# Designs tried in a protein design chat: VHH binders against WD repeat-containing protein 86 (WDR86). Part 41

Target 1, 376 residues: WD repeat-containing protein 86 (WDR86), of Homo sapiens (Human) (q86ti4)
Amino acid sequence: MGGGGSALRVCADHRGGINWLSLSPDGQRLLTGSEDGTARLWSTADGQCCALLQGHESYVTFCQLEDEAAFTCSADCTIRRWDVLTGQCLQVYRGHTSIVNRILVANNQLFSSSYDRTARVWSVDKGQMSREFRGHRNCVLTLAYSAPWDLPSTPCAEEAAAGGLLVTGSTDGTAKVWQVASGCCHQTLRGHTGAVLCLVLDTPGHTAFTGSTDATIRAWDILSGEQLRVFREHRGSVICLELVNRLVYSGSADRTVKCWLADTGECVRTFTAHRRNVSALKYHAGTLFTGSGDACARAFDAQSGELRRVFRGHTFIINCIQVHGQVLYTASHDGALRLWDVRGLRGAPRPPPPMRSLSRLFSNKVGCAAAPLQPA
Below, E stands for the ipSAE of ESMFold2; O stands for the ipSAE of OpenDDE; V2 stands for 0.75 times the mean of E and O plus 0.25 times the DockQ between their complexes.

## First folded at step 22 (VHH; framework vhh_surovatamig_d1)

Design xr (from x1 with D110R; at its last look DockQ between E and O 0.88; V2 from the best seeds 0.00; counts 0 for: pae E 2.2 > 2)
Fold by OpenDDE, look of step 22:
Structure xr (fold): chain B 376 residues (1-376), chain A 122 residues (1-122)
Amino acid sequence: as target 1 above (376 residues)
Amino acid sequence: EVQLVESGGGLVQPGGSLRLSCAASGFTFSDYWMSWVRQAPGKGLEWVATISQDGSETDYVDSVKGRFTISRDNAKKSLYLQMNSLRAEDTAVYYCAREPEYYFGWDNFRKRGQGTLVTVSS
């Protein structure tokens, strides 16, 4: 009976559901974005709210916390940069004409996706839009960025090299690869028969993995645009993806998480225990953490697939999870951020299987007993 | 456009019963899981019950198990929640919700109706 661990802390200061949770790079702070139109900064040490980020005119859809600034995007069609110490709004990025779904900060650039069918890149400091990526026929949902230094030094990569590559996923069933420097569509990744909901890039950013409402994951070479693999076994929408050490983890509306070999597309494990859709997943130190529409988080042994713990307390869907150190953070549409102790979930490192001493194989000295030549 | 219209709420005494209804339109009702969610005054949203497309599977939050029954009529495009043995803690606005096909949490749960108020008071 795995003792449902009580939350270490419940942070219920939001007046609406929490849509996203972002952890600072140092793990000392958390940023939440909410349906109440606000974001909040939290200390991970004590779970206290450090700052209220107020300014959006509609619900916050996504957020990203960096070392020096917080970023939020909203249904009010704007992105905001915030001072992490004072909570003041430093910059408003205006240009999108519909809901901003996701943002990504990299190389002093801010990338955004929107229901206006565009992705955009902004100068973080100047607040100006540097490029607009037009070409999707429907909403842009997800995005990922590959930095120039991660790209192979191929002649085609040299032109792409100055600004890197942006990969976007859309409800039009395609992913697109954009040259950030030129704003041109480099590749259109065609194959999905449903919306592309989630996207991850491998390190060094040569392969994209897309999850879709068509219940498939697809791997793509982002430079050539070639579909490398199709992962077929889910029976519902692929909602979330994580890539860890050549393993792809996928959460689905079919209430399962699957682990796949990235190179072969083989499903090596299926995690079952959820009562509703899997909305979030995070791998950490041999444990797979999941959030679900059943308002529970779960911890699985990533190798065995065994359910180790269920975290009960939320009253609505967990939208996002983060893990740092020995603490699991869960953000729910119930308006609460919860902190959980995940100590003791590390299965004792199974001692490496005893190296079977290969020594015993060599001893079969078949003594060829030379039959004595009987004297003629 | 997806429309969900809740009805059947009202004032009831502790131990009483109510039946909530939800009329669905603008989508193929039978293709979706449906849920009831509620929001008590000053509290966040709480999931209450879910039912599969054909009604063969149901699930409930623990606090309502044995007291509430979710059902559906696909021909009428209607969702129901029978609430028995009502308690003060059940006081909330109740919403009918379509289960999301894809989880953009903020988008999917907006496809709920205006809700119907249930007040349990002596």
Scores: ipSAE 0.411, ipTM 0.773, lowest interface PAE 1.4, mean pLDDT 89
Fold by ESMFold2, look of step 22:
Structure xr (fold): chain B 376 residues (1-376), chain A 122 residues (1-122)
Amino acid sequence: as target 1 above (376 residues)
Amino acid sequence: EVQLVESGGGLVQPGGSLRLSCAASGFTFSDYWMSWVRQAPGKGLEWVATISQDGSETDYVDSVKGRFTISRDNAKKSLYLQMNSLRAEDTAVYYCAREPEYYFGWDNFRKRGQGTLVTVSS
């Protein structure tokens, strides 16, 4: 299998593993956060390092890149905001008392999760904490946000939803839904028997999908707290999730990726090729990209499940991947960022075979239509 | 608290052999896959070998296949790496690493020891 020798660039400037990789919304820049305590900004046009972001006093755990600002969090218990043009540190967010695991910038708010058992929301521009979300019995690992305009606006809607909802996942085996405006816990999502490692939110359906060390994925109504579905076919920790249209993709310590119908819980495909844990996923234009503990990235045709390419070159686990245009970006604990040309992977979506009964069944997605579906 | 202590490194001539050991404590050793990783001077981490909980499955980076053998003794809570036919490019600090429980990027293989230096020179 070719392709590994076709890397566009190997960027080895970091002096420690790369823990996370973030692409700017406009696609012009990348941000890497590293074990070496620094972050770096890169141009997607030529793959060159544009800035070195120094200031953290311990390893950078996670990062998020916006068009005008970069955000990093660290085991030094802080979050930092950086100017993407100058590389200057503009703000330090202090208050957490342990490792900051994840951050999320949304609606001019900065959300954070920490091993101090809290999540927090901060004013981006003032640097001050607005709310503390306390109630988890152990580390808060992952988070997602549902903005106020994405929530129901019925006459009976509670005022507490006006600031939006934050969803957090924890090593205590629960997820929690928090009212951002009040700081109060709205729902506790109980059912997992292991740590909640990953979380993705289907905002139109008000549904959270959680992946856990208990080898299950669970779907929840974030408004009512109701468990809607359990996805049980994995045989190891569910490490990462991706929601694409009405499909859930999950990467697991069982060395597989699975694709599920979000609305029914049916597993419709299993992708096998990995020799170790699947640590990263990204769906892009009909292609499913994966990163693995076996130091290889892979591309699959998402519809057929066919393995199209193996990207060899890293020497250790791939922690994060991104795709922009015709370039796959892989970040590894070997300290390298690698850029791969993926033009030869154009996978035109294959149409499903035409079938009248199945087509009618699949077309009944909206509940307001009066016409009944009658099988022939 | 997880503790991993590597030993057995040293200076050896090309073609020589060394046996690395790792003593584990603070966790249920038999429940975890274990790995050896190495770091050559000025380079990033490289995965070397991995062994399953019961030893039934092993895997190696291509450059060491046929020369290195990973093994474990769950009763002694010990991990081993037998290194034969050593080459100059095997010079590195070797770390014993436990499989991560949660698989976060920053947490991946963070449970590792201080390392033992292997120097292969003529």
Scores: ipSAE 0.562, ipTM 0.832, lowest interface PAE 2.2, mean pLDDT 86
ESMFold2 (binder alone), look of step 22: mean pLDDT 83; pTM 0.839

